# VHH binders against L-malyl-CoA/beta-methylmalyl-CoA lyase (citE1), part 35

Target 1, 346 residues: L-malyl-CoA/beta-methylmalyl-CoA lyase (citE1), of Haloarcula marismortui (q5v463)
Amino acid sequence: MTRLCRTFQTAPAAIPNDNSAKFLVSGLTSKGFQAPDWLVPDIEDGTAPSMKDEAVDNIIEHIPDHADDFAGDILPRVEWAYDDANARERGIEQVTRLAEAVGEELDGFVFPKVGRLDDVRDAAGVIADAERDAGLPEGTLEMAIILETAPGRSDLREICQYATDSRLSGLVFGPVDYTAELGGRTLDGERPRWDGLLEALSNETSAADIVAIGGPFDQLFHERAGVTYYNAEGYADQVAYEATIGIDGSWSLHPKQTEQANRIHMPTVEEMERDLHKIESFNEAKREGTGAVVVDGQMVDEATYKNFANTVKTVRAIDETHPAQTEAYYDDDLLARARDVELIFG
Key: E = the ipSAE of ESMFold2; O = the ipSAE of ESMFold2 at other seeds; V2 = 0.75 times the mean of E and O plus 0.25 times the DockQ between their complexes.

## First folded at step 19 (VHH; framework vhh_7nfr_2)

Design y1 (from w6 with K105R R109K; at its last fold request DockQ between E and O 0.93; V2 from the best seeds 0.83)
Fold by ESMFold2, look of step 19:
Structure y1 (fold): chain B 346 residues (1-346), chain A 125 residues (1-125)
Amino acid sequence: as target 1 above (346 residues)
Amino acid sequence: QVQLQESGGGLVQPGGSLRLSCAASGFTFDRWEMSWVRQAPGEGREWVSYISESGGSTYYADSVKGRFTIARDNVKNTLYLLMDSLKSDDTAVYYCARGFTVYYRGTYKYGMDVWGQGTQVTVSS
């Protein structure tokens, strides 16, 4: 993994409320495990059509006041659709305005509803033009896309291959729009799982060394007689599944979900102790020249070692961005070992 | 650890008053919405009242409107329910609950994720 993204938290950039920037500011000021790795100020589906201009104004107004204190990355989701030229024109304007006004505080943009590879290239061109017009260094602003169209799915491999030589750093699954475009249905209350798509997404993004992010979990609450209960187990189950199949991060709709996803994507103390022990034992055996290395009944080769190293690399990435989280989660000695151990086959 | 602890329940005559308190700890109180929920003997839980993070918005179930007042003190991290004109129908265990709102696809969705142990209110003679 070349970029940390345990959590992709969308925050509506404007809502029908006396404080229209409420969720944007809440995301920018979240602390501890409620702070997402990627905050996504949402101009697109998170903001009502009549409030898109206010959403852009809110981002411009509030980002400079909070960005210095926000440890993660900030990537607004702009309007876009491969099959809607008016949406694309509005997205171009939004990228242009945001890059000019707050481009030094942003890390990139998220483009929804992309089509085939040529449409993805067009979106990347919009960012490149906005960088030049705003006087930003080339490559300052990255791109993520939402994989939620049939044409996008059809070109998944080609899009990921393009990412190896471009600003495209992440692909995010959008199940609602994807299901609708395929003509899918919800039967007996069961949502489609799309396990085949998620596996392909994990595979192709891994081959391109970019981030894969799962789709939102919107079954937020169970309702009984007018009382609503947060569905913590449902979200945790989805995040755990995503982690087991190699999806790097999870979509969050609120700091509560972000806290759950951040923790689930965190290596456990037991995993860290285990993998550090194997790395340390291998390194000692290699220095002593004892030939083939067997640790805990397992021959350790370069591929096996890299599995242990991935645990340490993940913790180091979290620690670099959010040291308060790692210092709270791991004891001092364990964390020091993770920071210091030599990764021979990293 | 996130904790909610109710107090102030007891036995009250019809027409009487009580003030319930809920002490919150282990989280940033003013970033979360709060509710009171009650459960009468042999019944399911019934939502009673809601208050926004700042206290600027409050809502009440029809059965308590005009008689109950929800309030919060964000300096003391305490939620209150002021109950006036109590009736026998108000007899219940009263729970303090932490919640949050999501704005998703054009609608607000609110729900509760942390609950107190409850305090008994009995309206009888």
Scores: ipSAE 0.813, ipTM 0.923, lowest interface PAE 0.7, mean pLDDT 92
Fold by ESMFold2 at other seeds, look of step 20:
Structure y1 (fold): chain B 346 residues (1-346), chain A 125 residues (1-125)
Amino acid sequence: as target 1 above (346 residues)
Amino acid sequence: QVQLQESGGGLVQPGGSLRLSCAASGFTFDRWEMSWVRQAPGEGREWVSYISESGGSTYYADSVKGRFTIARDNVKNTLYLLMDSLKSDDTAVYYCARGFTVYYRGTYKYGMDVWGQGTQVTVSS
């Protein structure tokens, strides 16, 4: 089953500021198209080393006040690294504290810098232990990992196979740490896009029926003559590329990016009209015959129909979580058809 | 849908004062940082002033410190720039701008994503 994750918004759980929880609370209270499908309170790279304990304290303090009103999922990113026992020890403590204090309000955890499959299994075990110790039902807390190490990339297929019957529900690309681990260089100021990795990620996660999420976009602003402009077009281009190759969601650093990515990952009105028409026409023809049918000059078989059905399933998932978004984005008649149409295959 | 509309510009003598307003609509005003930016004839844009979401933090370019005051009214969704002791160098089109801050890899980064149409301020004898 495809899980909704158009947007993976990291929010530093503590920053050097009088209000150290500023970005965490901003994420928890976001509205409309600025509301991410996954909010990721970030204890790891988003929080300075001296502030990790404060980051955990902020999550414990603020999540209960806001979780009931937050429509998406909440998955903190904890510390972890396949090759750093101290980071793993801190991550275990963070998962344990958070599950105990606010586990009923959380949907899972994000583990960065995972290694080969055995390291991923170890991370899942940390969640399982914390779940039991907190008295939470088995399977309450899901797991996502960040694919950003050479060993992790080498085991990508094995990790995705493991995900098919485990708490692992998503893989996220981390290009900065991945480039650094491979010894990559930034020539002419451009970082590699890693198209081959993204294509493999889309392929292997699709084979396992879990979500793939692209990496952060770090060209946030253009600076001209002391004035700094948001790079809306650059982010939109990356998100559009990710969507076209079958990446399910995009990393966001702020509600502004979340709004862009949420919209780009929604089926367009034209795509919805097209796919609903094909489904409705197929359903009508099927009632009058059996097997494959022709719609608009194309043979529509079960596999082709499932592609059209995926459009409707995506809209239904968004609609169930964020009905205000779908009602603002689609006209009433189109949305009613999406809600009502029978999905014979899919 | 997001809109910023400046007003209050005009012609003023050196040493005079003006109060610029910027009416905001189509977004939750108190969740966004705001700035004023100006552009003199034939010149590039120059950042003038910044105000945080609540109004609790303000910053000014050196060229206007002590003479300009930025303020916001989050009930009326309006940004203000009170300009005192105006000089001929202050002649410019003044834009209000919506912005936001990201904390990323140990660094605060700020930038502006929505701009008004601007209002002309002319300081002339």
Scores: ipSAE 0.810, ipTM 0.924, lowest interface PAE 0.7, mean pLDDT 92
ESMFold2 (binder alone), look of step 19: mean pLDDT 88; pTM 0.876
ESMFold2 at other seeds, look of step 19: ipSAE 0.793; ipTM 0.917
ESMFold2, look of step 20: ipSAE 0.795; ipTM 0.917
ESMFold2 (binder alone), look of step 20: mean pLDDT 88; pTM 0.876
ESMFold2, fold request of step 22: ipSAE 0.800, 0.802, 0.800; ipTM 0.918, 0.920, 0.921
ESMFold2 (binder alone), fold request of step 22: mean pLDDT 88, 88, 88; pTM 0.878, 0.882, 0.880
ESMFold2 at other seeds, fold request of step 22: ipSAE 0.786, 0.802, 0.791; ipTM 0.914, 0.922, 0.918

Design y2 (from w6 with G56S S57T T58I K105R R109K; at its last read DockQ between E and O 0.95; V2 from the best seeds 0.84)
Fold by ESMFold2, fold request of step 22:
Structure y2 (fold): chain B 346 residues (1-346), chain A 125 residues (1-125)
Amino acid sequence: as target 1 above (346 residues)
Amino acid sequence: QVQLQESGGGLVQPGGSLRLSCAASGFTFDRWEMSWVRQAPGEGREWVSYISESGSTIYYADSVKGRFTIARDNVKNTLYLLMDSLKSDDTAVYYCARGFTVYYRGTYKYGMDVWGQGTQVTVSS
């Protein structure tokens, strides 16, 4: 069945505040469309260097209080860098501590700044060792990586091929570090869009049946005469573009962005009605014994049917995880049809 | 569905007092930061005051500090601006605004995402 990740929300696991876990707990307790499909407690770039130990402590303290009520997946981002052995050593310690203390509550880990395939294999090995040492069944903890280095981009195809028989379940684009590593420039405050990378990411992850996730939108606010405004339209435009080219999910820095991305990645009412009509018509024709099925003047075969079925499977996955969202977004009749329709081809 | 509705504006004499209210609906009020922003006739908008989710952190613009008090009631989902010692240059449309903070790459960034339609305050003798 399809893997659900409309939203990849990073939440700093420690911040300089009287309540250093403020954003972590906010992510864990978000409801409705503000609840991310993947919550990423962020030990890495979201947490200051002096607070990394406190970030790990906060995850250990707060995950057990909230995990049973959190509908999505929880995957902390640990420290890592293909070209920094000290960062890798800290990441190994973080994975080890978290797997031992709260591994039963976690769904996996996110590794930033990965290099070529061998570095990705090394990161997967860290998780495997931590699972074993914590007494968790093999494969319990998944892995996602952030594609943000030149060597990582060079090995994109090989990394995705490796994912087909490993714990690697998602690739996330990191444009800030990617642009910096290539020596890219910002023009008018905008880094390059890297459209070629995004299209390759969509293609290679689709071939491997794993999740592709776009990069953060950090042009968060704009100022007009001393008043700061959230750039809602800019984020929505990026998410819509990502959805258009087949990126499965979008990076979010706050529940506000999560709500926008969750909604944009929902199949539209029009898309749902269209695809349900195609499926229902095909199913009726097949029961009647018709040798060929034509819907709206076009032949429907098994491959075409599967495209329509993917819409229903996506809605069912969202509905199972977040029924409040589907019940708010679709009318009762449409949702009931999505829940009930027979999917003849899997 | 997210709505902010200001009330309590009107005509008041210099030196007088007024309480503005902002009724919030369609969202979990105590998870969001709130601000007041004003716009004098023919001028741009000017930030007035900020209050955190719990009410524990409060900031004021220098022009109103000591005269205005921002407060929130998270049970009634209402934001307030208590204005004392009003002056003629406080005449403006006052907007209630919802906002949020992101901690990103070592800094806090704040901005407003939802606005009310405003309530007119006129200070005149």
Scores: ipSAE 0.813, ipTM 0.926, lowest interface PAE 0.8, mean pLDDT 91
Fold by ESMFold2 at other seeds, look of step 19:
Parts: C-alpha cells; structure tokens; sequence
Structure y2 (fold): chain B 346 residues (1-346), chain A 125 residues (1-125)
C-alpha cells in the first residue's frame, strides 16, 4: 500500500501579519475536504528571509496544540540547496531544532533544491542525525524532496532507486526554480509545463513504489475591471492532467485548491460501482472452483482483477485517514461494499 | 451546498440609508474572507468593500469610504453592509462574495470564488 498523498499543501510558517502563524494554524485546523493528506509548514520559499526563526518558533509552538486532531501527515519544508552551503547549514539547524522540540508530532521533512544522489544522501543523513539526537526511533521521520534542479533531474533514476531502502518516500516537482535553473523563460505569461519531466517522474517513482507530486499552480485569479475571480478551472485542469499521467498527488497553495485536488484524486462513484461488481462476481465464481472467469462477457484474469482491486485499495486508504470524506462522497451501501469486499488478488 | 443569500435591498431617496444582509451556509463562515461587489445598470462589476475572517481588517473602495460600513457576525454566519448618505450613483445590484487570500513567494493575492444572487438597491428621487 503506497503512502497516501492526494494533496501536498504548503502553508507559510510565518507571514508579515499581526498573527504571523495564520496560515500554519489554518492548515492544522482544516476539516473535511479542505484537509490535505500532507500539510507542509513552509520555512523555505513561503517565509521571508527575515522571518525564518519566527517560522521555526511558530511550528514548535502550534504543532502540539493541533497535531492530535490533524488526520494527515505534517512535513515541514526546510531550507536547502545543493549549490549553497549557507542554505544547507540553515536547513540542518532547522531539522535539528524541529526534531528535538516536536519530532514526535512530525512525520518528516521536505528538502527543496536537491542536487545529485549524494546531496539527497546528505539530506537523509541530516534527518538520521536529528533522530538520534532527539531519541526518536530510526525511521520515524520520513523525507520528501523537490525535484527542481538540473543535477536532480539528471539523477532522477538513481535517486528513486535509493528510495527503495531509505526514508525517501516522495518526490515533488518545482517548476519555478527548475525553469530558472535551465535558463527557461516565461513567454507570453506562460511557464513551460515540463510534460517530459512529469512523465519521467511518474515512471521512476512508480518503479520505486513512492509518491510523485506535481508542482504548484499559481495562476490563482483572473482580474476583470478591478474584480478578481478564482481560477477554479485552471487548477482542476492541471490536477486532472497530473492524475491522467499517473502523478499521485497535487501541490496546493490553499484549502480551496486542496478541496479540488482531494476530490479529483478520488475514484468516481461510477468507477467504484463498476469495479466492485467485477470483484464481487469474480469472488463468487472463484469460490465455486472456476479458474479463469468470465464476468459480463469479459475475461477476468489475475492482472485484470488487480486493476479493479486498486480502486478499492485507494478508497480504503482515504477512508482510513479521512472517513468523513469517504462517508460524504460515497453513499452508505457503496462504501460498505468497498470496506467489506474480499480482495483475493492484491 | 455553499450558498450566499443577500437581502435588504430596495428603493431609497438620495441621502437615505439601507442595510444589506448576506446569510451564509454550507461552509465554515469564519475561515473565509468576505466582500461586497456591485453592478450598476449596463456596467461591469465594481468591488465595494472587504472584511477579513475575524473582522479585524476592513477595506473600502474610494467611492464609498465614510458612507458605507461592512461588518460580519460569525455566530450568525451573516455579512452586513450599512449604507448611509446614498447617492444616485449607488444604484446597483449588490452581491455578497466569499473569497480568500494566498501568501505566495512574498506576495498577497486575493480573489472571490463564491457569489450570491444579488439584491437590488435603487436610489431615486
């Protein structure tokens, strides 16, 4: 069962506001479909350089008050850059402070701007050292990285292979810094989509059985005559595209985007009805000693059955973490069947 | 079923007063920012006023400053617009709108995602 991450929601850990923790606390207290699978308190690009210490202080102060009620995972994004020793030094201090103060409440860390495999190993070592110093069991804190540098893209396969026996559990695309590093340009106001990177990301993370997460969608609003309108269609189109090519989750900048992405990444009622019918029919025929089984005029073998089973496994993973979401999205009978059906082939 | 329902519009003389209400349902009202937007006959929409989640931050368009007051009641899930010293140019359909702010890469951006059906305000002698 792969790690659940339909949504990767960054929340600035400090902002220039009387309540500097406003967005952090909003994320920690999110309910229903606005609750992300991963909340990412953001010390890095989401927080101004002069406020990084405040961001760490805010996480330490507010996580204990809210973590027990937050159903998803909490993974702060710390400072890091493969080509900036000062950024790495600040990131090490941030991981060390957070693991010591609230490591029991956190699920891991997100490292931006990673380089080649050795840089990823160095980041994992920082977490390992912080675990030991904080007295946490080995492997308590996981790692995700943001793939947004040329060296990182160059080592994508090697990094994913490393993930198969390490704390690295997810890779996230960062299009803004990636475009800048390659010398790309935003022509006619359009940033490149980087479809080739996204396809490679989906492929290599699938081979390693870890999660792939798409980049942020920051064309948030349309302005007409001084009135601003949310760009719901633009975000939905990007999330749907990511799901189509096998990206597991989407980056969200706000609970509104999280709600859209959570819903788009759920199996539809029609998919559930179809696949449950196939599974239930196959199970009945299999128990009566039939080898290869025909259901509704279609041959169902083990490989075909596993496709139907994947739908149910996805719903069960969401249901385990967010039962309020599945109970709101599916009718009672359909959800009960998904919870109860025997998956003979997994 | 996120819904916004405006009420309180009507016909009023120049210099008069009117109080608009907007009942919100289907979402956690105190987690969202709110605005009033108006549309005069034959014109595009014009932003009028904004209020933050707690009510601690309030903005007005220059055309209504000193005459209009925005308020919210987070217990009753209701947004208000008190309009005083009304002018003929205030004649419009007034919309209640839900919105939100994102802080991203050093910039605050605000916009509206849910709209009410509107209530007509007519200022005529």
Amino acid sequence: as target 1 above (346 residues)
Amino acid sequence: QVQLQESGGGLVQPGGSLRLSCAASGFTFDRWEMSWVRQAPGEGREWVSYISESGSTIYYADSVKGRFTIARDNVKNTLYLLMDSLKSDDTAVYYCARGFTVYYRGTYKYGMDVWGQGTQVTVSS
Scores: ipSAE 0.817, ipTM 0.925, lowest interface PAE 0.7, mean pLDDT 92
ESMFold2, look of step 19: ipSAE 0.807; ipTM 0.923
ESMFold2 (binder alone), look of step 19: mean pLDDT 87; pTM 0.868
ESMFold2, look of step 20: ipSAE 0.805; ipTM 0.922
ESMFold2 (binder alone), look of step 20: mean pLDDT 87; pTM 0.870
ESMFold2 at other seeds, look of step 20: ipSAE 0.795; ipTM 0.916
ESMFold2, fold request of step 22: ipSAE 0.800, 0.799; ipTM 0.918, 0.920
ESMFold2 (binder alone), fold request of step 22: mean pLDDT 88, 88, 88; pTM 0.872, 0.876, 0.874
ESMFold2 at other seeds, fold request of step 22: ipSAE 0.790, 0.806, 0.807; ipTM 0.916, 0.923, 0.922
ESMFold2, last read: ipSAE 0.794, 0.794, 0.807; ipTM 0.917, 0.917, 0.926
ESMFold2 (binder alone), last read: mean pLDDT 88, 88, 88; pTM 0.875, 0.876, 0.874
ESMFold2 at other seeds, last read: ipSAE 0.790, 0.803, 0.786; ipTM 0.915, 0.921, 0.918

Design y3 (from w3 with F100W R105K; at its last look DockQ between E and O 0.95; V2 from the best seeds 0.78)
Fold by ESMFold2, look of step 19:
Structure y3 (fold): chain B 346 residues (1-346), chain A 125 residues (1-125)
Amino acid sequence: as target 1 above (346 residues)
Amino acid sequence: QVQLQESGGGLVQPGGSLRLSCAASGFTFSRWEMSWVRQAPGEGREWVSYISESGGSTYYADSVKGRFTIARDNVKNTLYLLMDSLKSDDTAVYYCARGWTVYYKGTYKYGMDVWGQGTQVTVSS
């Protein structure tokens, strides 16, 4: 039911390079576990101010060449800010141009720096107008927003309630801009993790049955004496934490991070064996009475069962979208059990 | 699965030349940037040279500029380091490394995620 988004990979749509579309094309042509579930051609923070028009041109030029072969969704991030009318004007033009030129190949748009609910409604209206002007059916283009402002955080519940009857399908956390807007400081060199926000995000998006996505991990490399080493453990730790608390996906800055996040958001063979066993045992015992059952010395109640069921639901979502990945990752017997088991408590 | 294997090291006299090779397997070589990094006895690692995915951009540490040439063959999945005018200070274990770049908040950041086992180069009389 929940739309699959293990990974939200931003790719600058233009960079200062002879091949300005380098990262956009790399994202569009990614294969296997390096392919993101959501590719986000980035006109906003990923593209220099002087290159915004080139970024739009690159998206229009390159999306049609690759969209049919890209299994994931493509949602450009446009310019927007609740407190900057000029940014909103540029974003409106970007959405309008992209919907007209390549709207049939896109799945939606990402709006950064949204404010309160009315600002979110305004952004949704921009998409609706662009659909109409481009001759696209209503609802063709979905919307995701980046929760990174104080007003946005204040209206989180209202924004998620709005999502239940709108094109808004995902909320993404932007910790850098959020910290800056609150006047936060990086004492001792560590930035805030904002655990309270992440818990609220998981809760409110789950209540609305929409996607929650964590913020970027930009501590990419350890440097020593001019040599830089990829910080694979740091990213993996953040992604694992997000998965543990029910955040659906993770922000990725590169196919290497995408591969890590795709796999971490995928239950391990050991986790699936464990949780399937608990579910199967509970189902057998439940047919004889109470909702609380002891399985392998552990009390399993409805709340505990739902944690095990999340494992199966995750595998089913991946399997529906990418059956070749699940068939390659899990053995046939284990995958068949995941496909078939009854989930008494959804 | 992802592997880098260096070869071509050895003992050479000052002023001599050597050609290092690095065979890559388990990944799409042409999609990744590559570097050479060296480590002298008892010291930390020192970056030596970089080459872009296509081979169109190369960069060198000041200590080797003009003497070393990095190259790649994307058909053979092989990285090379051609070393001329070798000095005793070039004595080190030489590693090839797979790397990648992000452009984030107006800045390019580059780093390496896969390393070979290294090949010894000794420049001595």
Scores: ipSAE 0.705, ipTM 0.880, lowest interface PAE 1.2, mean pLDDT 91
Fold by ESMFold2 at other seeds, look of step 19:
Structure y3 (fold): chain B 346 residues (1-346), chain A 125 residues (1-125)
Amino acid sequence: as target 1 above (346 residues)
Amino acid sequence: QVQLQESGGGLVQPGGSLRLSCAASGFTFSRWEMSWVRQAPGEGREWVSYISESGGSTYYADSVKGRFTIARDNVKNTLYLLMDSLKSDDTAVYYCARGWTVYYKGTYKYGMDVWGQGTQVTVSS
């Protein structure tokens, strides 16, 4: 059930530029490994306060032209804050307008700065109201939230329990606003990584079978004498760390980061070969009625089998959404085995 | 394989001209911003010029304004630097670089992620 989201790419829906929709359209037209699993047209912090209406207009104008060709999900980030009624009012208007105009092409909405569970329920209610007003079937539009407030962190478990039977399908970490709200310090120019929060996020979202997404990597460039170098290694290290602790996906600010994160969150050829071999060997041993199931010198039980199966399920999910990516990344024989192997234990 | 390959360098008299080219492959050239950066002997790299995806916006370092022109051909996937009125101070290895811009927290940030191997320009009497 866990939704595919290796990449959560925010794209400002309006910028101060002659082509104010530049980044939105770039995201909508992305191809190959630069195509995010979730594209997030950003009305909130990615769009200047004076341009929020233009951001909504841009989404309404450009989504119909591109949605059929975009393989991933499209979830605009609207304005919201648990402690700011004006932000919530603007967010309600944004959800309402977008659901009415392009709700059939959207997959849901992202709500920033949520508070405790009651605030999350209120946000879900905004989507439900907008669905009804737009004539959309109940449940058409899903919800993701950004966990970046002290109250939100305090209610993390309760929020995830609510998600088990609701439209809430993902939690995203927002380290900048979280650090600021807690009064955290940026000593030596480095923002805290918040490992404890990330671990809790991974745990609670896994228990609820929803996605966990890490926060943005904004140490984008190193500058030396007017020459700026992209910090590709820094982003890759953060994404790898997130994958290691069970975070499902990573925040991306640009198709370059999306390509890196998509690949890092993808099982490697070596992992696929290893895990397919263990599954195939286990299936053969079980068919023959062997009294012990040992593969490559280690006992395979249901729990370890499930880890191997997760690799295959991940590849199948990517393949269903982005067959061009799996066909480019894996050779034909390996991909065929992943598609075909029987998964006895889920 | 994302690749950038410069060509067109050489030995030129002061006051002369050169056109550098940079062949791009392995990515959708028209979706990326491009720059030229140079490195004189014994010095660090110095940014020279920038061009937007469409070619509609160009910028130049003060040291080359009015003498250098950056251009791109998105059909041929090629970046150019027309260098005119060359001076001895222009002697350097010239690199083309692929870059990109983010609008984040109210500001534009630009950086380069792919570099060519460079082409030598020598301005000597």
Scores: ipSAE 0.729, ipTM 0.895, lowest interface PAE 1.1, mean pLDDT 91
ESMFold2 (binder alone), look of step 19: mean pLDDT 83; pTM 0.825

